# VH-VL binders against Rusticyanin (rus): the designs that were tried, part 10

Target 1, 147 residues: Rusticyanin (rus), of Acidithiobacillus ferridurans (p0c918)
Amino acid sequence: TWKEATLPQVKAMLEKDTGKVSGDTVTYSGKTVHVVAAAVLPGFPFPSFEVHDKKNPTLEIPAGATVDVTFINTNKGFGHSFDITKKGPPYAVMPVIDPIVAGTGFSPVPKDGKFGYTDFTWHPTAGTYYYVCQIPGHAATGMFGKI
Key: E = the ipSAE of ESMFold2; O = the ipSAE of OpenDDE; V2 = 0.75 times the mean of E and O plus 0.25 times the DockQ between their complexes.

## First folded at step 7 (VH-VL; framework fv_fezakinumab)

Design n1 (from m4 with heavy chain S55K G105A; at its last look DockQ between E and O 0.13; V2 from the best seeds 0.00; counts 0 for: pae O 4.7 > 2, placed apart)
Fold by OpenDDE, look of step 7:
Structure n1 (fold): chain C 147 residues (1-147), chain A 120 residues (1-120), chain B 111 residues (1-111)
Amino acid sequence: as target 1 above (147 residues)
Amino acid sequence: QVQLVQSGAEVKKPGASVKVSCKASGYTFTDYYMHWVRQAPGQGLEWVGWINPWKGGTYYAQKFRGRVTMTRDTSISTAYMELSRLRSDDTAVYYCAREDYGDYALFDYWGRGTLVTVSS
Amino acid sequence: QAVLTQPPSVSGAPGQRVTISCTGSSSNIGAGYDVHWYQQLPGTAPKLLIYWNSNRPSGVPDRFSGSKSGTSASLAITGLQAEDEADYYCQSWDSSLEGWVFGGGTQLTVL
């Protein structure tokens, strides 16, 4: 379920990501990894994901790992989701996404100005995946990344 | 104490651009969103948009999209609002206002406003 | 023309109780978004008066109170004082416009 957080709390949560950045790739190691992704809006109208301040980075995660995903929506004016799928780009404005795991669902618009965040666990098998936002137009305009 | 110090009054011709600044002090600049609200003479308040000084993300009211640009310089804790293609009905006092993400809600501190006059 | 509707003016004598209404719709107040109130003294910037429907920031006297119900909100001022003469604005988020909206403002005159 979605929870609310202040900006200082969001900043603290971002520090929990266990990945290491190299170029446009965030590499995770070990049997337990923690991915912290934020939905950001660097400039209207196109939102994006950020991990370790990288825009829509490729995530390298070991197969068979336990992946704890924390998704934070930092855009008060927009809803977002973080869903993992085997379907790669391109994405339509109205995307047909088949999540392979129960994702975040759509973030609510905060009623009191707080940030929304949620988390879920994923156990990936070997292969290529993508993380995408299911909000119409978001993935189509680039709000997705490769795993 | 929290202070938002805005740049001085501007007089512009129609079609020109104006850039208003808002320097924040007394708090961590990147911990709060900065909003811009304008008020035409003798009229009400109109929200223009916000910027997240932390990441630089912006969100504008539909009315101003394509014409407004909000930026910030974190090194000097300053937010900027630029409005282009000015017209007479853009004449207003432009306020910057901080949004509290803590105990309080929106717009807990305001600048004193910057008068922008657009006239031929 | 404002998304939230306020009476243009209200008046009261010192010591009286006055109320300022803020009428919204299903896309803002009726959607469950919080209402905030601002006081603007003549020639000054607005000041946060009420946040999250009914909360007062420090320094705001308890003579000021806010409430919300359905698609509308209300600001009540008891024990009206001369210094309360100002413009008052309600604010909420509108999901249709996807933005913050203000009421048209209410000018309060203390007789």
Scores: ipSAE 0.021, ipTM 0.666, lowest interface PAE 4.7, mean pLDDT 90
Fold by ESMFold2, look of step 7:
Structure n1 (fold): chain C 147 residues (1-147), chain A 120 residues (1-120), chain B 111 residues (1-111)
Amino acid sequence: as target 1 above (147 residues)
Amino acid sequence: QVQLVQSGAEVKKPGASVKVSCKASGYTFTDYYMHWVRQAPGQGLEWVGWINPWKGGTYYAQKFRGRVTMTRDTSISTAYMELSRLRSDDTAVYYCAREDYGDYALFDYWGRGTLVTVSS
Amino acid sequence: QAVLTQPPSVSGAPGQRVTISCTGSSSNIGAGYDVHWYQQLPGTAPKLLIYWNSNRPSGVPDRFSGSKSGTSASLAITGLQAEDEADYYCQSWDSSLEGWVFGGGTQLTVL
């Protein structure tokens, strides 16, 4: 279920990310972590994800952690998804990433100064995952990252 | 009316640092990223980086990493760009430019520029 | 050195059509990133002319148009007027530099 946020609310949600940036990696620690991902913040190209103001960063998450994810679509004019899979790049225009381990499905398009967001909880097992936008062409153009 | 008012021209010697300011008015400063773009005399535009004024996050072009620092003071709606270890080829007009939130490469308002001259 | 290649100069008589090319690579325009265009009149700051390849901001005459194909983009100016004499820059994102890049600029001379 998608909720709506104003810009001040979006900024407050972005602050809740519990990761620490090191290079192009966002590292999380502890038993419960909060990942806040946005589709296309200012300063970054379309199409991209941003976590902790990094474009498509690698996310390092402790094995056995509970991962609370907030995904916010800030990209005016487009819908996006934030979907987690074990299937790595490269991706076709219509990405084939089933099974989806966890994710959001497609967001509403932002309108009237409001941005769609949703939350989900994910319990990863050890291993490598990818977060991918399933909008046609986006992952093929680089809208994905590694976990 | 959106305005970006930049600090005055500066003359520096090689090896020094310069800090240019950009004061914003007519909009909510923390809602819009601020970019810095420079232009050497008779040359084209070169992107330096941006600052997110809400929490002070920055992103620098590779060419300037290690030499540039961008900061802001939200209480006076002012962004700053500091460039260190100046060389003669850093002589340029330095512009601040606002990026509209949600228009992800659109520099809709520019400052008038600050001339920085590096002379030995 | 500019990552995006533009002709250094273009000229045309009033009323003519001119085009300005912006040639990139697989790491920028060819990767699917959008192109924006800026006009810089002599002695002034640049101003946004075209965004997202082909859109005009309010106040930009419809004689300015943009397009993108493959690894390159093009700015067209029809009905050329004296006030169009300016420098023009394209802009895109480059994935290898991980940053915004501008073309080298094109000086448009009218007459």
Scores: ipSAE 0.334, ipTM 0.771, lowest interface PAE 3.7, mean pLDDT 88
ESMFold2 (binder alone), look of step 7: mean pLDDT 91; pTM 0.910

Design n2 (from m4 with heavy chain Y101W, light chain W100Y; at its last look DockQ between E and O 0.48; V2 from the best seeds 0.00; counts 0 for: pae E 4.3 > 2)
Fold by OpenDDE, look of step 7:
Structure n2 (fold): chain C 147 residues (1-147), chain A 120 residues (1-120), chain B 111 residues (1-111)
Amino acid sequence: as target 1 above (147 residues)
Amino acid sequence: QVQLVQSGAEVKKPGASVKVSCKASGYTFTDYYMHWVRQAPGQGLEWVGWINPWSGGTYYAQKFRGRVTMTRDTSISTAYMELSRLRSDDTAVYYCAREDWGDYGLFDYWGRGTLVTVSS
Amino acid sequence: QAVLTQPPSVSGAPGQRVTISCTGSSSNIGAGYDVHWYQQLPGTAPKLLIYWNSNRPSGVPDRFSGSKSGTSASLAITGLQAEDEADYYCQSWDSSLEGYVFGGGTQLTVL
């Protein structure tokens, strides 16, 4: 379920990401990892995810890990989703995404200057995955990344 | 009241570097992104990039990638923009401008600008 | 040369209504990105005039209004006053350039 957060809370959540940045890749290690992704940078409604201030970075996550995902919508005027799928680009305007795990769903539009966030857990097996926004047009215009 | 105080005018030779500062006051420095926008004499506005003062993350316009570096010192609420390999067409007034989190593209407060002149 | 196209100049007499157009494309305004407007008085820094297409910041009189439709935006000024003489810039995001873009600016002269 989606929750509301203040800016201080958003900052605190962003700091929980356990990944390490190198170039356009965020590498995670260990049995339990915490991925914190935010939408959107740098414009509105710029279709992109942010992880460690990187736009749609590739996430390297160990197979078999427990992945705690926190998704934060930092856009005050628009909704987004964070879903994991095996289907790679290109994506249609109306994407037919088959999430491999229960994702975030569509975020509500935040009110009162607050931000929305939610979380879920994922256990990836070996392979290539993608994280995408299911909002129409977003993935088609680039709001996705590789795992 | 919100204030963005920028460093003084600079005169540089082609090939040199310039570093402009923008000191913020009247608000929490790390609660807002800081953008840089320049304006050549008698010309329009051109976006250079932004920095997240909280994390230090940056994003630059394609035109300036590899040549611009934005940094910040949170202890003194100051943002910096460094432009290297200067050329004559870099002559412009450089502005810092504030953007609230979640208000993407909305520059609600601007510095008074710093004139950078590049000439032989 | 600017990604967003504005007329280089507009003029009007005191009390009149003037409009400033901002023409974009499918990669910016037409893509649904918000438009902001800035006023720049001579020798000063730009000032936020309109945000999110049609909202006015505190202190901006209601004779200033903004709208957006299709690939274009428009700034309207009613009851034109002498102090409105300035340069006006529209601004948005461009997906092809992956950056914020401004119009070329419009010089408003009050006759």
Scores: ipSAE 0.541, ipTM 0.866, lowest interface PAE 1.1, mean pLDDT 93
Fold by ESMFold2, look of step 7:
Structure n2 (fold): chain C 147 residues (1-147), chain A 120 residues (1-120), chain B 111 residues (1-111)
Amino acid sequence: as target 1 above (147 residues)
Amino acid sequence: QVQLVQSGAEVKKPGASVKVSCKASGYTFTDYYMHWVRQAPGQGLEWVGWINPWSGGTYYAQKFRGRVTMTRDTSISTAYMELSRLRSDDTAVYYCAREDWGDYGLFDYWGRGTLVTVSS
Amino acid sequence: QAVLTQPPSVSGAPGQRVTISCTGSSSNIGAGYDVHWYQQLPGTAPKLLIYWNSNRPSGVPDRFSGSKSGTSASLAITGLQAEDEADYYCQSWDSSLEGYVFGGGTQLTVL
């Protein structure tokens, strides 16, 4: 379910990401990791995901870790989703992504100075995954990243 | 009333560094990213990069990586851009411009600019 | 050389319509990234004119309009007035450069 956050709360949530940045990769370690992803932070293009102030970074997560994901939609005027799949690019304008391993579904549009966010937990097995937005056209325009 | 006040004109020799400041007032400094954009005399606009004044995080255009450093001092609501190893083709007016959360690439207020002249 | 190509100049008489093109590529406008437009009056900093392809901020008259198609964008100005004499820049994101890019600018002359 989606919750609301004020801007100060969004800033605090972004600080909780446990990854380390190296180039265009965010690397996580330990048995429990926290990934904080946002849709379209300032300084980045629409449509995009940001993790640790990197656009659509590759996420390196230990197999078998407990992954707590927080997804925040900061994009005024649009909804987004943060969904995990093994289906790699390219993506159609109207993506049919099956299966979705874990994810959020579509966020509410930000209103009244509030931003929607949600959490989910994921237990990855070894392998390559992708995180994608399923809003039509977004993944086709590059709103996705590798895990 | 939103205002971005930039430091005065600078004259430098090739190989030197320059640090331009941009003091914000009339809004919460940490709620807006600060961009830097330059304009060589008689030329168009060129994006240099941004700083997130809340976190201190930065992102630089590829052309300037290794030569530019952006910083800020939140206690005086001021952003800085330092460009090193100056060349004559770095002569330009350097603008600061702000971007709101959720307004991707939209620069709603600009400073008046700081002329940096690099004389060979 | 600008990543986004604009005509160096355009002109029109008061009351006429003029358009300013902004031609990109598959790595920017053609990839679906939005276009913003800025007006720069002589001796001043740029000012936001059009955002997200076609939206006007408060205080910009509706005789300014923007559109985007394929790899190109266009700014249209109807009912041309002397005060519109300025330089105009388009802006987008470029995936190859991984950053914001501006057009080379268009000098609009009235009368």
Scores: ipSAE 0.317, ipTM 0.779, lowest interface PAE 4.3, mean pLDDT 88
ESMFold2 (binder alone), look of step 7: mean pLDDT 93; pTM 0.946

Design n3 (from m4 with heavy chain G105S, light chain D34H; at its last look DockQ between E and O 0.12; V2 from the best seeds 0.00; counts 0 for: pae O 6.7 > 2, placed apart)
Fold by OpenDDE, look of step 7:
Structure n3 (fold): chain C 147 residues (1-147), chain A 120 residues (1-120), chain B 111 residues (1-111)
Amino acid sequence: as target 1 above (147 residues)
Amino acid sequence: QVQLVQSGAEVKKPGASVKVSCKASGYTFTDYYMHWVRQAPGQGLEWVGWINPWSGGTYYAQKFRGRVTMTRDTSISTAYMELSRLRSDDTAVYYCAREDYGDYSLFDYWGRGTLVTVSS
Amino acid sequence: QAVLTQPPSVSGAPGQRVTISCTGSSSNIGAGYHVHWYQQLPGTAPKLLIYWNSNRPSGVPDRFSGSKSGTSASLAITGLQAEDEADYYCQSWDSSLEGWVFGGGTQLTVL
């Protein structure tokens, strides 16, 4: 379920990410990891994900780990999703991404200027995955990353 | 006390660029979005865009996309707005304004404004 | 021209009640987005007057009140004082323009 948060609360949630940044990669270790991703607007009309202030970083997560994901939509007036799939780029404007193995689904659009956020748990097997936004045009314009 | 101190007035020729600064103090610069709003002489308020000082993320009004660039320097708690390809109708007072999210407020603090005059 | 429509001017005598309307559409106020109000004294920067439709920041007297209904909002000023002479702007988010929008502003004159 989607919840609302203030900016201070969002910043507090961002601190829960257990990853370590190296270059364009965020590396997670241990049996239980916490990924905190935010939908942001980097400076163009097209949104992106940020993890540890990195734009659409590659996430290195141990296979078999319990992954707690917190997704935060920081774009007022915009909907987003954080969905995990094995399908890699390119993505169409109207994406048909199948299968989605885990994710948030579409976020509501906050009407009172608050941020929206939600959580889900994922247990990845070995392999390559991608996190994508299924809002039309978002993944096609670069709102995705590799896992 | 919260203060937003803006750079001084600018006079530019058409086609030139202008960069206005807004130095924040009295609060954690990265905890609040910074907006820019302009006001042409004798006219109303027009929103230009925002920057997230924490991440550097920006979002511009459709009207200004491709012509405006917002940046920040967290080390000195300063936000910048650069407007390029200036024209006469860009003449306005440009304000920076802090946004407080949630249940607290919106543009709760404003700079005193920076007059940008574009004339031949 | 402004996305939100305000009367260009309103006037009242000291002690009277005045209201300033802000008319939007289904893409902003009617979409459920909050309305905020700002007061701009002559030669000064705008000041937040009302946020989230009806809330007053600290320091704003309770004679200022805001309301919202349907596609419109209203700012009411009771006990009008000379110092209230200023321009007032409403603000809301517009989903069509995907941005913040302001009303055209209302000049309040205290007679």
Scores: ipSAE 0.018, ipTM 0.642, lowest interface PAE 6.7, mean pLDDT 90
Fold by ESMFold2, look of step 7:
Structure n3 (fold): chain C 147 residues (1-147), chain A 120 residues (1-120), chain B 111 residues (1-111)
Amino acid sequence: as target 1 above (147 residues)
Amino acid sequence: QVQLVQSGAEVKKPGASVKVSCKASGYTFTDYYMHWVRQAPGQGLEWVGWINPWSGGTYYAQKFRGRVTMTRDTSISTAYMELSRLRSDDTAVYYCAREDYGDYSLFDYWGRGTLVTVSS
Amino acid sequence: QAVLTQPPSVSGAPGQRVTISCTGSSSNIGAGYHVHWYQQLPGTAPKLLIYWNSNRPSGVPDRFSGSKSGTSASLAITGLQAEDEADYYCQSWDSSLEGWVFGGGTQLTVL
């Protein structure tokens, strides 16, 4: 279920990410981790995801962790999704991505100074995953990252 | 009225460091990313990086990683860029420019620039 | 060599049309990243002219227009006026450099 946040609330949520940055990788540790992803922060190109102020970073998450994900759409005028799959790139313009193992579906478009966000919990098995935006054209032009 | 006021021109020797300031007024400082862009005399524009004044997070162009540090003081609405181990090819005008949350890639207001000259 | 290539100069008479090209690659414009344009009058800071390929900020006359196709972008200026004499820069994101890049700049002379 999508919730609404003001800009101060969005800023506070972004600080809750528990990862550590090393290069273009965000590394998580512990048995419970919190990933905070945004669709298009300032400083980064459309279309992109940002985690811990990095564009489309690789996320390194411990096997067996409980992963709490917060996804925030900060991109005025556009909707986005944050969906996790085992299907790697390249992606079609109309991405029929299968399987989706966890995710958000399409966000509301930000309006009147409010931004949509949602949370989900994910329990990964060991392996390689990708996070993608399923809006047509976005994953094909690079709106995805590796886990 | 949005205004970005930069520190004055500086002359430095090779191997020194320089710290340029950019004081913001007329808007909420922490609502906008601050970019730094430089322009060598008679040359084009080169992006250096940005700071998120709200979190203090930074992102530097690959060319400057290891030599540039961007900081801010939110109590006085001021962003800083420090460039170390200066070389003669760092001689340039250094601009600050702002970008809104929720918009992308818009540099809607620029400082007037700070000339940094690196000479023996 | 600039990542985005612009002609060093263009010229036109008052009232004429000119275009300024911005040629990129598959790591920037060809990857679908937006192109922005800046105008820089002599001795001043750059000013945003076109954003997101073709949009004008308020106060920019509609005789300025932008377009993008393939790996290239173009700025068109119609009805040239003396005040248009300036340097023009394109900007995009480059995925190989993982950062913002500018073109080398184009000096427009109004004859």
Scores: ipSAE 0.338, ipTM 0.774, lowest interface PAE 3.8, mean pLDDT 88
ESMFold2 (binder alone), look of step 7: mean pLDDT 92; pTM 0.927

Design n4 (from m1 with heavy chain S55K V99E G105A; at its last look DockQ between E and O 0.87; V2 from the best seeds 0.00; counts 0 for: pae E 3.0 > 2)
Fold by ESMFold2, look of step 7:
Structure n4 (fold): chain C 147 residues (1-147), chain A 120 residues (1-120), chain B 111 residues (1-111)
Amino acid sequence: as target 1 above (147 residues)
Amino acid sequence: QVQLVQSGAEVKKPGASVKVSCKASGYTFTDYYMHWVRQAPGQGLEWVGWINPWKGGTYYAQKFRGRVTMTRDTSISTAYMELSRLRSDDTAVYYCAREDWGDYALFDYWGRGTLVTVSS
Amino acid sequence: QAVLTQPPSVSGAPGQRVTISCTGSSSNIGAGYDVHWYQQLPGTAPKLLIYYNSNRPSGVPDRFSGSKSGTSASLAITGLQAEDEADYYCQSWDSSLEGWVFGGGTQLTVL
């Protein structure tokens, strides 16, 4: 399920995000949206997610949309996950977020100039969700965001 | 061989603006973020912000928002930092520093610094 | 005031061990953010010394070591040498400022 990308390929994938930034919110519209999330882009702290160069932004996604998610691990030396749940913060060191609505599982660690990525499709119903990294300690340190 | 070559020292009056340059060589300029860090005489380091030279996106420390603008010219591999409405406490050496992908704020290469002096 | 607090100066004789503290808060080191250390020799730009709390880049002698506990970090220098006379800065992320922060710096004097 996990694929490898070079840096130019990572840059190309980041361009595919269809959201629009306003403050700390990324807003999506239409019946099909593409969310591109990264674990720890340059300039941002470990551990964090970035979407549209925003740290852990709130994502506003239309209920009933088809959501294509691309998750890229750009963090050398660490694995990460991008998992969606209705369970909100705060999170323990080992987060208790079951049931997981959609997600990626744990990424490979980047090596040899290659970065791991994966895609999944999600069909949200109305409501509040959170995207969370399940690596121990990461969510407790703030590696999560709201949808 | 990675090098960051900065523009020469500048003397400015309060209220003016200054634009410092940082020319990169020995690597792909658009693959690495560029940070700016300053150091007032006899003082410590202070982070100013970063620019992503690929897309031109920027992120500024709160203290400098509204007064700092970071730009770049990819055709000559050069990053710029402009600070406006200068005050005497903006007197400092301004460094550019490179950040590698996958490591957060590990500044592996630094310029030699540009002294900006603000005095009446 | 620096967000990360370091002693203004420390000193030691050649061959001794010295430590440099870096005290943060719940919005930075205490929140779990890593600490990096930089050495600045007189008249030069800073150089990366320790990253991710305790790792040494290639070319940094093993007499330099780092650690983190609670809201604080520490840089240790053993077998002190005259060339270690420099300023030392810790760095971390602060969630309240939403940005990178440095300690106020520590001037190491080799006696």
Scores: ipSAE 0.391, ipTM 0.801, lowest interface PAE 3.0, mean pLDDT 88
Fold by OpenDDE, look of step 7:
Structure n4 (fold): chain C 147 residues (1-147), chain A 120 residues (1-120), chain B 111 residues (1-111)
Amino acid sequence: as target 1 above (147 residues)
Amino acid sequence: QVQLVQSGAEVKKPGASVKVSCKASGYTFTDYYMHWVRQAPGQGLEWVGWINPWKGGTYYAQKFRGRVTMTRDTSISTAYMELSRLRSDDTAVYYCAREDWGDYALFDYWGRGTLVTVSS
Amino acid sequence: QAVLTQPPSVSGAPGQRVTISCTGSSSNIGAGYDVHWYQQLPGTAPKLLIYYNSNRPSGVPDRFSGSKSGTSASLAITGLQAEDEADYYCQSWDSSLEGWVFGGGTQLTVL
C-alpha cells in the first residue's frame, strides 16, 4: 500500500539503504539488505530511478538474500512503479513486462506537495533481473536498471 | 525572500584554481540541490554540475570531471565550486541556481553570477 | 556547437506572435526527456520561464507557452511586448553526455 511522506521522512528513509556505491553500481551484502530507490530526485532527468544519488544504477544483491525494498516517488505530479522482472531492455512505450516477480505496482500521483512511498520484500534467486517503471513510456525512455 | 549571494569577481592566470561561493538565505539550504551554470562572454549557458547540500553528494558534467569540485558548508548555507587547471576558455560568469525536491531542472532562483577571468 | 540547436535570433513587432525552436536529437529531446526554457534579460541572470515542456511558473504570463514533439521543442510568445526582448534558452537532459544541456540561445528583438 502507498503512503505519504514529508521531506524529512523521505530523507530518513533514504538513509536506510544498506548498499555501497562504486561507480555506477550499488553493492549490497549480507542475508538481509535494504534497497531504497527514489523516482526522479532533483538533478536527475525525468523519468529515472535513483539509488544513492546514482541514476538507474546496477544493483548487486546476493542471491538468496532477503531484500527489503522501499520505493519513494519524489516526482510530484507523476506516478511511477518499481517492479522487478527478468525481462531486459529494450522496452516498448506500452510495456508488456511479464512476469513481474516483485514490485510496487503503480503509484498514485503525489498530492499536496507530499511524497509517496511503499515497500515490499523480495527473495531473489541467482540470475539477472531488472527493475523497471511500468508507466507507459518510462522504461522505453530509460527508467530501468539492472540487478 | 530567497537569495543566492555569490562571491566577487576573480582574475586568475592559466593553470591556477578558482573557488566561487554561493550563500543561500530565505529557505532551508539542505532542501534544495544547488547547480552551477556558466556563461562565457557573449555565449550561451553551460551546465557544470550539482551538489546535494544535504549529504554533500555531487554530480558533474563529463566535461568538468577531474577538474571541478563542489562542496558546501551547511553551517553557513554556502555552496562552493572550485575549478582547477584554469584556461582562457574558462573565462565566464558562473551562476549558482537551486532546484527543489520533487522537481527536476527547475532553476527557480539564481545568483547574480561571478565573473571569472582567466588571462596571462 | 550547443547540443540543442536554436536560431541565433528572432524578431517581431509589438503584439505579434513569435516562436523559438529548439532542435535536439535522439539522445535528448528525441529520447523523451522534457524541455525547460529560461529567459535572460540583458545584464541579468537567467529566469525560469517554462518547465516540463509547457508549464509556467508563478509570475510568468500566459503569453508564454511551450510545446514538445519528436526531437524538437518550441517556445511561443503571443502579444509580444517590449519587455520580452531578451535571450531565451532551452534545456534538456542528454543521455549521451549524461548531463543537462542547453540550447545556444536565441536573441529576441522587439521591433
Scores: ipSAE 0.486, ipTM 0.858, lowest interface PAE 1.4, mean pLDDT 94
ESMFold2 (binder alone), look of step 7: mean pLDDT 92; pTM 0.926

